# Designs tried in a protein design chat: VHH binders against Methionine aminopeptidase (map). Part 14

Target 1, 301 residues: Methionine aminopeptidase (map), of Saccharolobus solfataricus (p95963)
Amino acid sequence: MTEDELNKLLLAGKIAAKARDEVSLDVKASAKVLDICEEVESIIIENKAFPSFPCNISINSEAAHYSPTINDEKRIPEGAVVKLDLGAHIDGFISDTAITISLDSRYQRLLDASKTALEAAITNFKAGLSIGEIGRVIEKVIRAQGYKPIRNLGGHLIRRYELHAGVFIPNVYERGLGVIQSDSVYAIEPFATDGGGEVVEGKSITIYSLKNPNIKGLSSRENELIDFIYTRFNYLPFSERWLKEFSTNVDELRNNIKNLVKKGALRGYPILIEIKKGVVSQFEHTVIVKGDSIIVSTKSL
Key: E = the ipSAE of ESMFold2; O = the ipSAE of OpenDDE; V2 = 0.75 times the mean of E and O plus 0.25 times the DockQ between their complexes.

## First folded at step 4 (VHH)

Design l1 (framework vhh_7d4b_2)
Fold by ESMFold2-Fast, scan of step 4:
Structure l1 (fold): chain B 301 residues (1-301), chain A 122 residues (1-122)
Amino acid sequence: as target 1 above (301 residues)
Amino acid sequence: QVQLVESGGGVVQPGRSLRLSCAASGFTFSYYDMGWYRQAPGKQRELVASISSSGGSTNYADSVKGRFTISRDNSKNTMYLQMNSLKPEDTAVYYCAAGRYYEWGGLSYDYWGQGTQVTVSS
């Protein structure tokens, strides 16, 4: 990792933390999810970064992968438990962070479970440690509070323009995952629930990424859209909301996206829902491992 | 060392049944989502059925809905595919796979078996 690369990672983390902390104050009953996520994304852009993925706003039993659509009218319900998950990048150097806000005081212990698990995971995070041991720490903390960790979600290795670079950081003890490497960037993201402790795919897809730009037999318009996506987002996840410069015709955009997913050019990310529809809490930081130092790039200042 | 070993394939006539098994070792089976994929000669590999780590959720390809049933026994580290009303179009090599969801990777299958042949013909 060069000094320039480290500085970009640190700045991306600071910008994401700023957006997270400022916008979390606007998470209230009846607020439009679209307004919240557009505010997150605008703060990131105003600070000369780009979103590393679309702002996710997941409510109650939704764990991940809901981002508002064009003209989305969805509002935050009374008493909601809301996961705000966002990230920034500078020249592909990525940050990824999440916070849970509860509008119902009865869920405070559920929030404390995943928050304390994240703090414990970071305290134990070091080069050379088995990745499974981080899962052990997270699981122990969450279960001690009377909740279940979500077993099939977890943190991940981050590389330049790669949000998930093939290494999984579990929320339960697991063998065979390798060791934490120096000069590496990880997202650590405990999920806690009062449900069954696993997620399933729902039917809604609101987030996409480029999977294969070289599919044969595409129309000229489909090829134009792929080129637009690659030049603006690379392989990072994107929202249909970010394609307004390509077309203002919402039906055209949605039809082209659907066809490109069907043809294997794009990947869709279905919403993830707790299997028993239990309430989910999540907290997440990006950590940079540099020698013996653990730097939490997304920490509040 | 991680291993997934398929068994139960064979040659059957249309309308008959087969039960495939996938025996897992070398990882914590109960923490992984499992799936059955198939690949016919000259075709791309396709998902047939998947099952969540606890067994509480299942998903099926439209072509097999109502005919195939996926299940698992976490105490035996084994996944099954009960295939009823088999058709010639079901002829393929069947692979078991173990994977998990990632926030931005989706469901990724990290481990694969070597496959078992199912042939449906008279």
Scores: ipSAE 0.248, ipTM 0.611, lowest interface PAE 3.6, mean pLDDT 92

Design l2 (framework vhh_7d4b_2)
Fold by ESMFold2-Fast, scan of step 4:
Structure l2 (fold): chain B 301 residues (1-301), chain A 120 residues (1-120)
Amino acid sequence: as target 1 above (301 residues)
Amino acid sequence: QVQLVESGGGVVQPGRSLRLSCAASGFTFSYYDMGWYRQAPGKQRELVASISSSGGSTNYADSVKGRFTISRDNSKNTMYLQMNSLKPEDTAVYYCAARYYEWGLSYDYWGQGTQVTVSS
């Protein structure tokens, strides 16, 4: 990793942390999820970065993958446990971070479980360590507090313009996942729940990414949309809200997106829901491994 | 609809061979890392062998190294386990598994399992 690349990773982390910490104060009952995520994304852009993926705002048993839609009217319920997950990039150098905000004091211990698991994981994170051992640390901390880790969610290796670069950081012990590499960037993201400890896919899809730009048999308009997406987002996840320059016709956009997902040109990411509808907490940081140094790029200032 | 269907199990005498097959459907097979796991009576499920999505990397449990060979044919959506020099200790239910990691989500698909019994 060059000094310029490291500086971009650090700045992307700082900007994401700023947006996270500032906007988390606006998470309250009756607030529109659209307003919250537009504020996150505006702060990132005002600071000369771009969102690395659409702001996720997931409530109660929703674990991940809800981003507000165009004209979204969804509001935060009374007593909600809210996961705010966001990231920034500068020239494809990515940060990814999340916190949980509880509007119900009864869930503070559930929040502490995933938060302390993240802290423990970072403390043990070093080049040459088996990735499965990080999962062991996370699992031990969460279970000690009387909760279950979510076994089929976890962190990931990050590369330039690749939010998920093919390495999984588990929330439970697993063999055969390889070792933590030097000169690498990872997201570490423990999930804890009072439910069953597994997520399933729900019906809503609000986040997409480019999967295959070379599908045959597309209309000219579908090819134009693919070119627009690649030019602006590369293979990073995007929201329909970010396609307004392509078309102001919401129905046209939604039909084109739906057809491109069916044809395999786009990947849709269904909302993820705890299998027993248990409440979910999550905390996440981006960690840079550089030689013998571990740098948390998304830490609060 | 995701399916992993194992075949090729059975009862054999020590020193014989079996070839297990796992036929996959309902997902893009070439994106998934594949593996064979086994569970013997009274034991935890263990990884036997794994193969990367491209087939370029394989890993084996120490107990089967030199005897078992994992392979895959992405054009046929099929993974194989060639089991040579079988021992009574290899007796277990063998499970086909597919794993894919995408944006923090682990997609884990499992077959129903196939019984392998090595008995004289």
Scores: ipSAE 0.014, ipTM 0.352, lowest interface PAE 8.2, mean pLDDT 90

Design l3 (framework vhh_7d4b_2)
Fold by ESMFold2-Fast, scan of step 4:
Structure l3 (fold): chain B 301 residues (1-301), chain A 122 residues (1-122)
Amino acid sequence: as target 1 above (301 residues)
Amino acid sequence: QVQLVESGGGVVQPGRSLRLSCAASGFTFSYYDMGWYRQAPGKQRELVASISSSGGSTNYADSVKGRFTISRDNSKNTMYLQMNSLKPEDTAVYYCAAGRYYEWGLSEYDYWGQGTQVTVSS
């Protein structure tokens, strides 16, 4: 990693932390999810970065992958447990962070479970350690609080313009995942639940990414959309809200997106829901491993 | 090394049944979502059925709903596909697949078997 690359990673982390910490204060009953996520994304852009993925705002048993749609009217319910998950990038150097906000004091222990698991994971994080041992640490902390970790979600290796670079950081002990590498960037993201400890895909898809720009048989308009997407987002996830410059016709955009997913040009990310509809908490930081140093790029200042 | 090994394929008459098995090794089977895909000659691979890591959730392609049942036994590291009322259109190579990494991860599976042939003909 060069000094310039490290500086971009650190700045992306700082900007994401700023957006997270400022906008989390606006997470209140009756607030529009659209307003919250547009504020997150605006802060990132005003600070000369770009969102590394659309702001996720997941409520109660939703664990991940809800980003507001065009004209989204959804409001935060009374007593909601809200996961705010966001990230920034500078020239593809990525940060990824999340916090949970509870509007119901009954769930404070559930939030503490994933938060303290994240702290313990970071404390134990070092080059040469088996990745499965991080999962063991996370699992023990969450289970000690009386909750289950979500076993089919976890953290991940991050590379330039690549949110998931093929290495999984588990929330439970697992063999065969390799060792933590120096000169690498990881997201660590414990999920805790009072449910079954597993997510399943729901029907709603609000987040997409470019999968294959070279699909045959696309119309000229579909090819123009693919070019627009690649130019602005690369292979990073995007929201239909970010395509307004391409077309203001919402029905046209949605039909084109659905067809491109069906044809394999785009990847859709279905909403992830706890299998027993349990409440989910999540905390996440991006950590940079540089020799013997562990740098949390997304920490609050 | 990760392995997925399919068995149970064969040649059957229309209206008959087959049960496919997929034996998994080299990973923690109970942590992975599993699926059955099929590919007929000259056609693209399509998802037939999927099952969550615990077995608590299943999904089926519209063409097989009511005829096929997916299941798994995590104690045996094995997934099954019970195929009833088989039609000539079900003729294909059937592949088992394993995947996880939901968040920002795959819409397609990480690990694949070698495939098993199912032929439905009179």
Scores: ipSAE 0.242, ipTM 0.615, lowest interface PAE 4.3, mean pLDDT 91

Design l4 (framework vhh_7d4b_2)
Fold by ESMFold2-Fast, scan of step 4:
Structure l4 (fold): chain B 301 residues (1-301), chain A 122 residues (1-122)
Amino acid sequence: as target 1 above (301 residues)
Amino acid sequence: QVQLVESGGGVVQPGRSLRLSCAASGFTFSYYDMGWYRQAPGKQRELVASISSSGGSTNYADSVKGRFTISRDNSKNTMYLQMNSLKPEDTAVYYCAAGRYYEWGLPSYDYWGQGTQVTVSS
């Protein structure tokens, strides 16, 4: 990693933390999820970065992969447990962070479980350590508080323009995942639940990414959309909300996206829901490993 | 070492059934999403069916819905594909795969078997 690359990673982390900390104060019953995520994305852009993926707002048993749609009317329910998950990038150098806000004091212990697990994971994070040992630490902390970690979700290696670069950081002990590398960037993201400890795919898809730009047999308009997506987002996840410059016709956008997913040009990310409809908490930081230094790029000031 | 071993393929007449098995070793099977892919000669590999780590969620390609059933037994580290009402167009090499379906921007599956041939012909 060069000094310039490190500086971009640090700045992307600072911008994401700023957006997270400021907008989390607006997470209240009756607030529109669209307004919250547009505020997150606006703060990121105003600070001269771009969202590394669409702002996620996941409520109660939803764990991940809901971003508001065009004209989304969804509001935060009373007593909700809300995961706010966001990230920024500068020239493809990515940050990724999340917090949980509870509007119901009865869930404070559930929030403490994933928050304390994140703190313990970071404390134990070092080059040369088996990745599975981080999962062991996370699992131990969450289970000690009477909850289950979510087994099929976890953190990930981050590379330039690659949100998930082929290495999984588990929330339970797991063999065969390799060792933490120096000169690398990781997201660490414990999930805790009072449910079954596993997510399943729901039917809603609100987040997409470019999968294969070279599919044969596409219409001219479909090829134009692929070129638009690649130019603006590369292979990073995007929202239909970010395609307004391509078309103001919502039905046209949605039909084109649906067809491109079906043809294998785009990847869709279904909403992830706890298998027993248990409430989910999540906390996440981006960690830079540079020699013997562990730098939490997304920490609050 | 991580290993996925397919079995149960063979030659069968149209309208008959086959059951494929995938035996997994070298990783914590119950933590992984599993899937079946197939590849016919001259065609790209396609997803046939997938199953979540607990078995609580399944997905099927439109071409096999109502005919194929995916299942798993975490106590035996084994995944199955029950294939009913087989058609000549189901002829392909069938691959077992294990991975994290829910990972951003990555291939859906981290581990692959070597494949088992299914031929549907008289």
Scores: ipSAE 0.046, ipTM 0.457, lowest interface PAE 5.4, mean pLDDT 90

Design m1 (from g01 with E103K S107E; framework vhh_7d4b_2; at its last look DockQ between E and O 0.82; V2 from the best seeds 0.00; counts 0 for: pae E 2.3 > 2)
Fold by ESMFold2-Fast, scan of step 4:
Structure m1 (fold): chain B 301 residues (1-301), chain A 121 residues (1-121)
Amino acid sequence: as target 1 above (301 residues)
Amino acid sequence: QVQLVESGGGVVQPGRSLRLSCAASGFTFSYYDMGWYRQAPGKQRELVASISSSGGSTNYADSVKGRFTISRDNSKNTMYLQMNSLKPEDTAVYYCAAGRYYKWGLEYDYWGQGTQVTVSS
């Protein structure tokens, strides 16, 4: 890791933390999810970074992968438990962070479970430690609070322009996941639930990424869209909202996206829902491992 | 030492049935979502069926709905694909895969070697 690379990672973390902390204050009953996520993304851009993925706003049993659509009218319900998940990048150097806001005091212990698990995971995070041991720490903390960790969803290694770089950080103990490396960047993201402890895919898809830019037999317009996507987002996730410069015809845009997913050029990310419709809480930080030291790049200012 | 081993493939006539098995070892099977993929000559690999880590949720490709059934037995570290009313279009190499949800999507970290299914008259 060069000093320039480290500085970009630190700045991306600071910008994401700023957006997270400022916009979380606007999470309240009746607020439009579109307004919340556009404010997050606006703050990131105003600070001369780009979103590393579309702002996610996941409610109650939704764990991940809801980003507002064009002209989205969805509003936060009364008493909602809301996961606000966002990130920034500078030249592909990525930050990734999340908090849960509860509008219902009955869920405070559920929030404390995942928050305390994140704090414990960071405290134990060091080069040379088995990755599975971080899962053990997270599991112990969440279960001690009377909740279940989500087993099939977890954190990840981050590389330049790669949100998920092939290493899984579990929320339960698991062998064979390797060891924490120095000069590496990780997202640590405990999920706790009062449900079954497992996510499944729902039907809604609001987030996409480029999968294969070299599919043959595409129309001229489809190839233009792929080039637009690669130029602006690389292989990072994107929202249809970010494609308005390509086309103002929403129906054309949606049909092109659907066809490109079907043909294997794009990947869609279905919404993730707790299997028993249990309420989900999540907290997440990006952690930079440098020698024997740990830097939490997304720590509150 | 991670292994996924497919079995049960073979040659059958149209309208017949086959049951594929995938035996897993070297990882905590009950923590992983499982899937069956297939690849026919000259075609892209496609997802045929998937099953959640607990077995509580299943998904099927439109081409196999009503004919194929995916199941798993976590006590035996084994996943199955019951294939009924087989068609020539089902001819492919079938692959067992084990995956987890990372931040951005289900990633299949472990793959079997594949088993050939041929449906011919």
Scores: ipSAE 0.587, ipTM 0.807, lowest interface PAE 2.0, mean pLDDT 93
Fold by ESMFold2, look of step 5:
Structure m1 (fold): chain B 301 residues (1-301), chain A 121 residues (1-121)
Amino acid sequence: as target 1 above (301 residues)
Amino acid sequence: QVQLVESGGGVVQPGRSLRLSCAASGFTFSYYDMGWYRQAPGKQRELVASISSSGGSTNYADSVKGRFTISRDNSKNTMYLQMNSLKPEDTAVYYCAAGRYYKWGLEYDYWGQGTQVTVSS
């Protein structure tokens, strides 16, 4: 990577960390999830970056992929365990980070499990290390606290305008996954649960991305929406909340999105739910590997 | 070395049944979601059925719901597809696939070589 690319990665990380740390203080019972996520996204924009994906706010057994919808009235429940997951980018140089906040002190050990696992993974993270060894470190820490890691969900390699660039960072030990590469950017995100240790897709879809902008047989209006999406977001995920400028008729907008997913122009990201409805904790950092050292771009300011 | 090996394909008359198996080796089978995909000549590969890593959740394409049943036995590292009431439209090469949720998508990293299923009078 160039020095300019590294500086953009570092700045995007700093901005994401700022949003995460400031907004987490507002995660309280009865707060609207829409207000929380809009605050995250506003901080990112005010600091001259763009959200790399819609702010996620996942509650209790929801592990990932809920973002508020237009006029969403959902509120944080009493005693909730809340995953706030967000990211920023500058010219496609991405940061990705998450924190868990618990409004119920009984879950503190569950939070500690995933947080300590992340710290241990980062301490061991270096070029040339077997990727499966990171999974061993995470798994050991989480199981030692009496919880299960989520085994079919994990971290990933990041590249410019690519949140997922084809390499999996596991939360359990595996052989044969290759080695950590220098000059690379990874998201490391342990998930711990008091449930079965597996996620499945739920019914709700609130996050989408462009899949194929060249699908034939689309209406003029549908093609205009695809052009709007590409111009604003490239291939990065987006929320319907970011499409208000295109259409204020929410039902029409939702039908257009649904049809474009059906026709293969867009993909949807269903919420991910712990299979036994166990409570899930998550902590995540973006790590830059440079030479024999690492930089945690999303570390607290 | 990761391998997914399908078996149980063949030629059958409409209305008959076949059972496909997918034997897995070289990776930790119980960590992966599994899927059956099919590809008819001139068509894109499409999902037929999927099953979660523990076997506790399944999904089916509308065209096969009620006729096909996916299952897995993690102690034997094997996934199955029971295909009942077969129709000529089910004719395709059937592929076994294994994947996991990266934060931004389910990705199938491992694929089998495929097994032919032909439903013909």
Scores: ipSAE 0.532, ipTM 0.806, lowest interface PAE 2.3, mean pLDDT 93
Fold by OpenDDE, look of step 5:
Structure m1 (fold): chain B 301 residues (1-301), chain A 121 residues (1-121)
Amino acid sequence: as target 1 above (301 residues)
Amino acid sequence: QVQLVESGGGVVQPGRSLRLSCAASGFTFSYYDMGWYRQAPGKQRELVASISSSGGSTNYADSVKGRFTISRDNSKNTMYLQMNSLKPEDTAVYYCAAGRYYKWGLEYDYWGQGTQVTVSS
């Protein structure tokens, strides 16, 4: 990792943290989720970065992957537990962070479970440590609070222009997951729930990414859209909201996206839902491992 | 060390049944979502069925709904696919896969070698 690369990572983290901390204060009952996410993304852009992915705003039993669509009228309900998940990147150097806001004081302990777990994970995070041991730490903390960790959803290795680089950071102990590597970047994101401790895919898809730009049999317009996406987002996730410059016809745009997903050119990411409809909390930081040092790039200033 | 080993494939006549098994080792089976994929000659690999880590949720391709049943026994580290009313178009190599959810959906980290299923008169 070069100094320049590190600087970009740190700046990206700082920008994401700024957006997170500022916009999280706007999370309140009856607020439009679209307004919240657009503000997040706006702050990132205003600070000369790009969103790593569309702002996620997942509510209650939604664990992850809800991002507002074009003209989304969805609002935050009373008493909601809201997960705000966002990231900024500079030249592909990615940050990833999340915070949970509860509009119901009864869920404070649930929030504390994942928050404390994240802190514990970071405290124990070091090069050479078995990744499974991080899972052990997280699991112990969450369970001690009387909640369940989500077993099949967790953190990940981050690389340049790669949100997921093939390494899973679990929220429960697991053997054989390798060791933490120096000069690597990880997202640590404990999930806690009062449900079953497992997520499943919902039916709704609001986030996409380029999967295969070389699919045959696409129309000229479809190819144009692929080129548009690739040029702007590369293989990073995107929202239909970000494609307004391609087409002002929302129905046409959605149809093209749908067709491209069917044809295998695009990947859609379903909303993840807790299997027993339990309420979910999440906290997340990006951690940079540099030798014996750990840097949390998305830590609040 | 991680292994997924499919078994139960073979040649059957249309309308018959097969039961595929996938034996898993080298990882914590109960923490992973499992799935069956298939690939016919000249076609892309496609999802057949998936099952959540606990077995509490299943999904099927439209082409196999009502005919195929995916299940798992976590105590045996084994996943199954009961295939009834088989059709010639079900002919393919069937693959077992294990995965987890990341920030961007389910990704299968591990794959089996595949087992051949042939449905013909």
Scores: ipSAE 0.315, ipTM 0.693, lowest interface PAE 2.0, mean pLDDT 94
ESMFold2 (binder alone), look of step 5: mean pLDDT 88; pTM 0.887

Design w1 (framework vhh_ozoralizumab_d1)
Fold by ESMFold2-Fast, scan of step 4:
Structure w1 (fold): chain B 301 residues (1-301), chain A 121 residues (1-121)
Amino acid sequence: as target 1 above (301 residues)
Amino acid sequence: EVQLVESGGGLVQPGGSLRLSCAASGFTFSYYDMYWVRQAPGKGLEWVSEISSSGGSTKYPDSVKGRFTISRDNAKNTLYLQMNSLRPEDTAVYYCAAGRYYEWGLSYDYRGQGTLVTVSS
């Protein structure tokens, strides 16, 4: 990692933390999820970065992968437990962070469980440590609070223009995951629930990424859309909301996206829902491992 | 019910070839993107290759590109990895894994027990 690369990672983290902390104050009953996410994304762009993925607003038993659609009317319910998950990048150098806001005081212990687990994981995070030991730490903290960690969600290695670079940081003890590497970037993201401790796919897909730009037999318009996507987003996740410059015809956009997913050019990310419809909390930071130290790039100022 | 069973590992000399197979049962194999991942002694899991549910799209990291080929037979619920020009660095336990449209946290819905590949003279 060069000094320039490190500076971009640090700046992306600072910008994401700023957007997270400012917009979290707007998470209130009756607020439109579209307005919240557009404000997050606007702050990131105003600060000369780009979203590394679409802002996620996941409510109650939704754990991940809800980003609002074009003209989305969804509103925050009374008493909701809301996960605000966002990230920024500068030239593909990525930050990823999340906070849970509860509008219902009865869930404060659930929030504390994942928040304290994140703090414990960061305290123990160092080059040479077995990745499974981070899962052990997270699991112990969450279970001690009387909740379950979500076993099939976790953190991940981040590389330039790769949000998930093939290494999984578990929320439970697991053998055989290797060791934390120096000169590397990781997201650490404990999830806690009062449910079953596992997520399943829901029916909605609102987030996509480029999977294979070299599919044969595409129409001219489909190839133009692929080129637009690669130019603007590389292989990072994107929202249909970010395709308005390509077409203002929502039906055309949705039909093209559907066809490109079927042909294997795009990947869709289904919404993830707790298996027993338990309430989910999540906190997340990006950490940079540099020699014998770690830097939490997404911490508040 | 869900089961992934890898086979085809073994001891091979540098420059040699092996073909790994993964037999899937208990789920609708043709619905899932499939992956080969490996873990070398003392190291983390490393993504080795992926193939779309239809078989129409494949992806490889630079470390194996041109040497390894992933393929699948949806009629037989079987995933394959052809490994050529093997190097000592390829020594690892190889796992097949099934996932759907994931890059965020939930990487694998199902994973097998693995098969050991040792590349040594």
Scores: ipSAE 0.007, ipTM 0.238, lowest interface PAE 8.9, mean pLDDT 88

Design w2 (framework vhh_7ocj_1)
Fold by ESMFold2-Fast, scan of step 4:
Structure w2 (fold): chain B 301 residues (1-301), chain A 120 residues (1-120)
Amino acid sequence: as target 1 above (301 residues)
Amino acid sequence: QVQLVESGGGLVQAGGSLRLSCAASGFTFSYYDMGWYRQAPGKQRELVAAISSGGSTRYGDFVKGRFTISRGNAKNTVYLQMNSLSVEDTAVYYCAAGRYYEWGLSYDYWGQGTQVTVSS
């Protein structure tokens, strides 16, 4: 990577860490999830970056893929375990980070499990190491604390304007995943649970991305929406909340999104829920591998 | 070295049945979602059936009720039982292995394909 590219990755990491650390203090019982995520996204934009994906706020057994909708009324329950997952980009150079906040002290050990697994994974992270060995480290740390890692979730290779670039960083040992490459960017994201250790898709879809901009047979309005999406977000995930400049008619937006998903122009990302409804904790950092250096771009200042 | 090796294709008469198999090696099979795709001459590749690591199944609308996907984790093999075959099912069938990442399902590994020809 060039020095300019590295500087953009580092700045995107700092901005995401700032938004994460400041807004995590506002995660309290009765707080509106919409207010929390709009504050995250506002901080990112005020600091001259863009969200790399919509702020996710996942509660209790929800692991990932809930972003607030337009006029969302959802509030954080008493005693909730809340995953705040967010990212920033500068010219497509991406950061991705997450923290878990517990409003119930009984879950502190569950939070410590995924947090210390992330720390151990980073400590062992180096070019040339088998990717499966990172999964071994994560699994060992989480299981030693009496919890299960979530087997079918993990980190990922990041490339410019590609949030996940086809390489999986597991939370359990796994063969055949290749080796950690130099001049590469990875998200490392251990998930721990008191449940079954696997996620399944729920019914809600609140996050979308452009899948195929060249579908034939679309209406003029549908093509206008596709052009708007590509211009603003490229192939990165987006929220219906970010389409207000295209239309203020919520019913029109939702019908157009639904039809474009059905026609294969857009991809929807279903909410991910622990298979036994166990409580989930997650911590995540973006790691830059540059020669022998391992740089955690999203670390707290 | 990751490999997916399809078998069981061939020529069959309309109304007949075939069972495709895909033998996997070089990765932890039980952790992967498996899928079958097909591609007919001059057409785009399309999803036929998929089975998750946990056993949940999905089917393309054109094969629902006729095809069944299953997996044998002990043998590192995924199967596609194809019943009531029609001429329109003629295609090269590809086995694929993928993961349900945070940002969706990605099929990272593909077999070389096996030809299925249905004659009238």
Scores: ipSAE 0.072, ipTM 0.472, lowest interface PAE 5.2, mean pLDDT 91

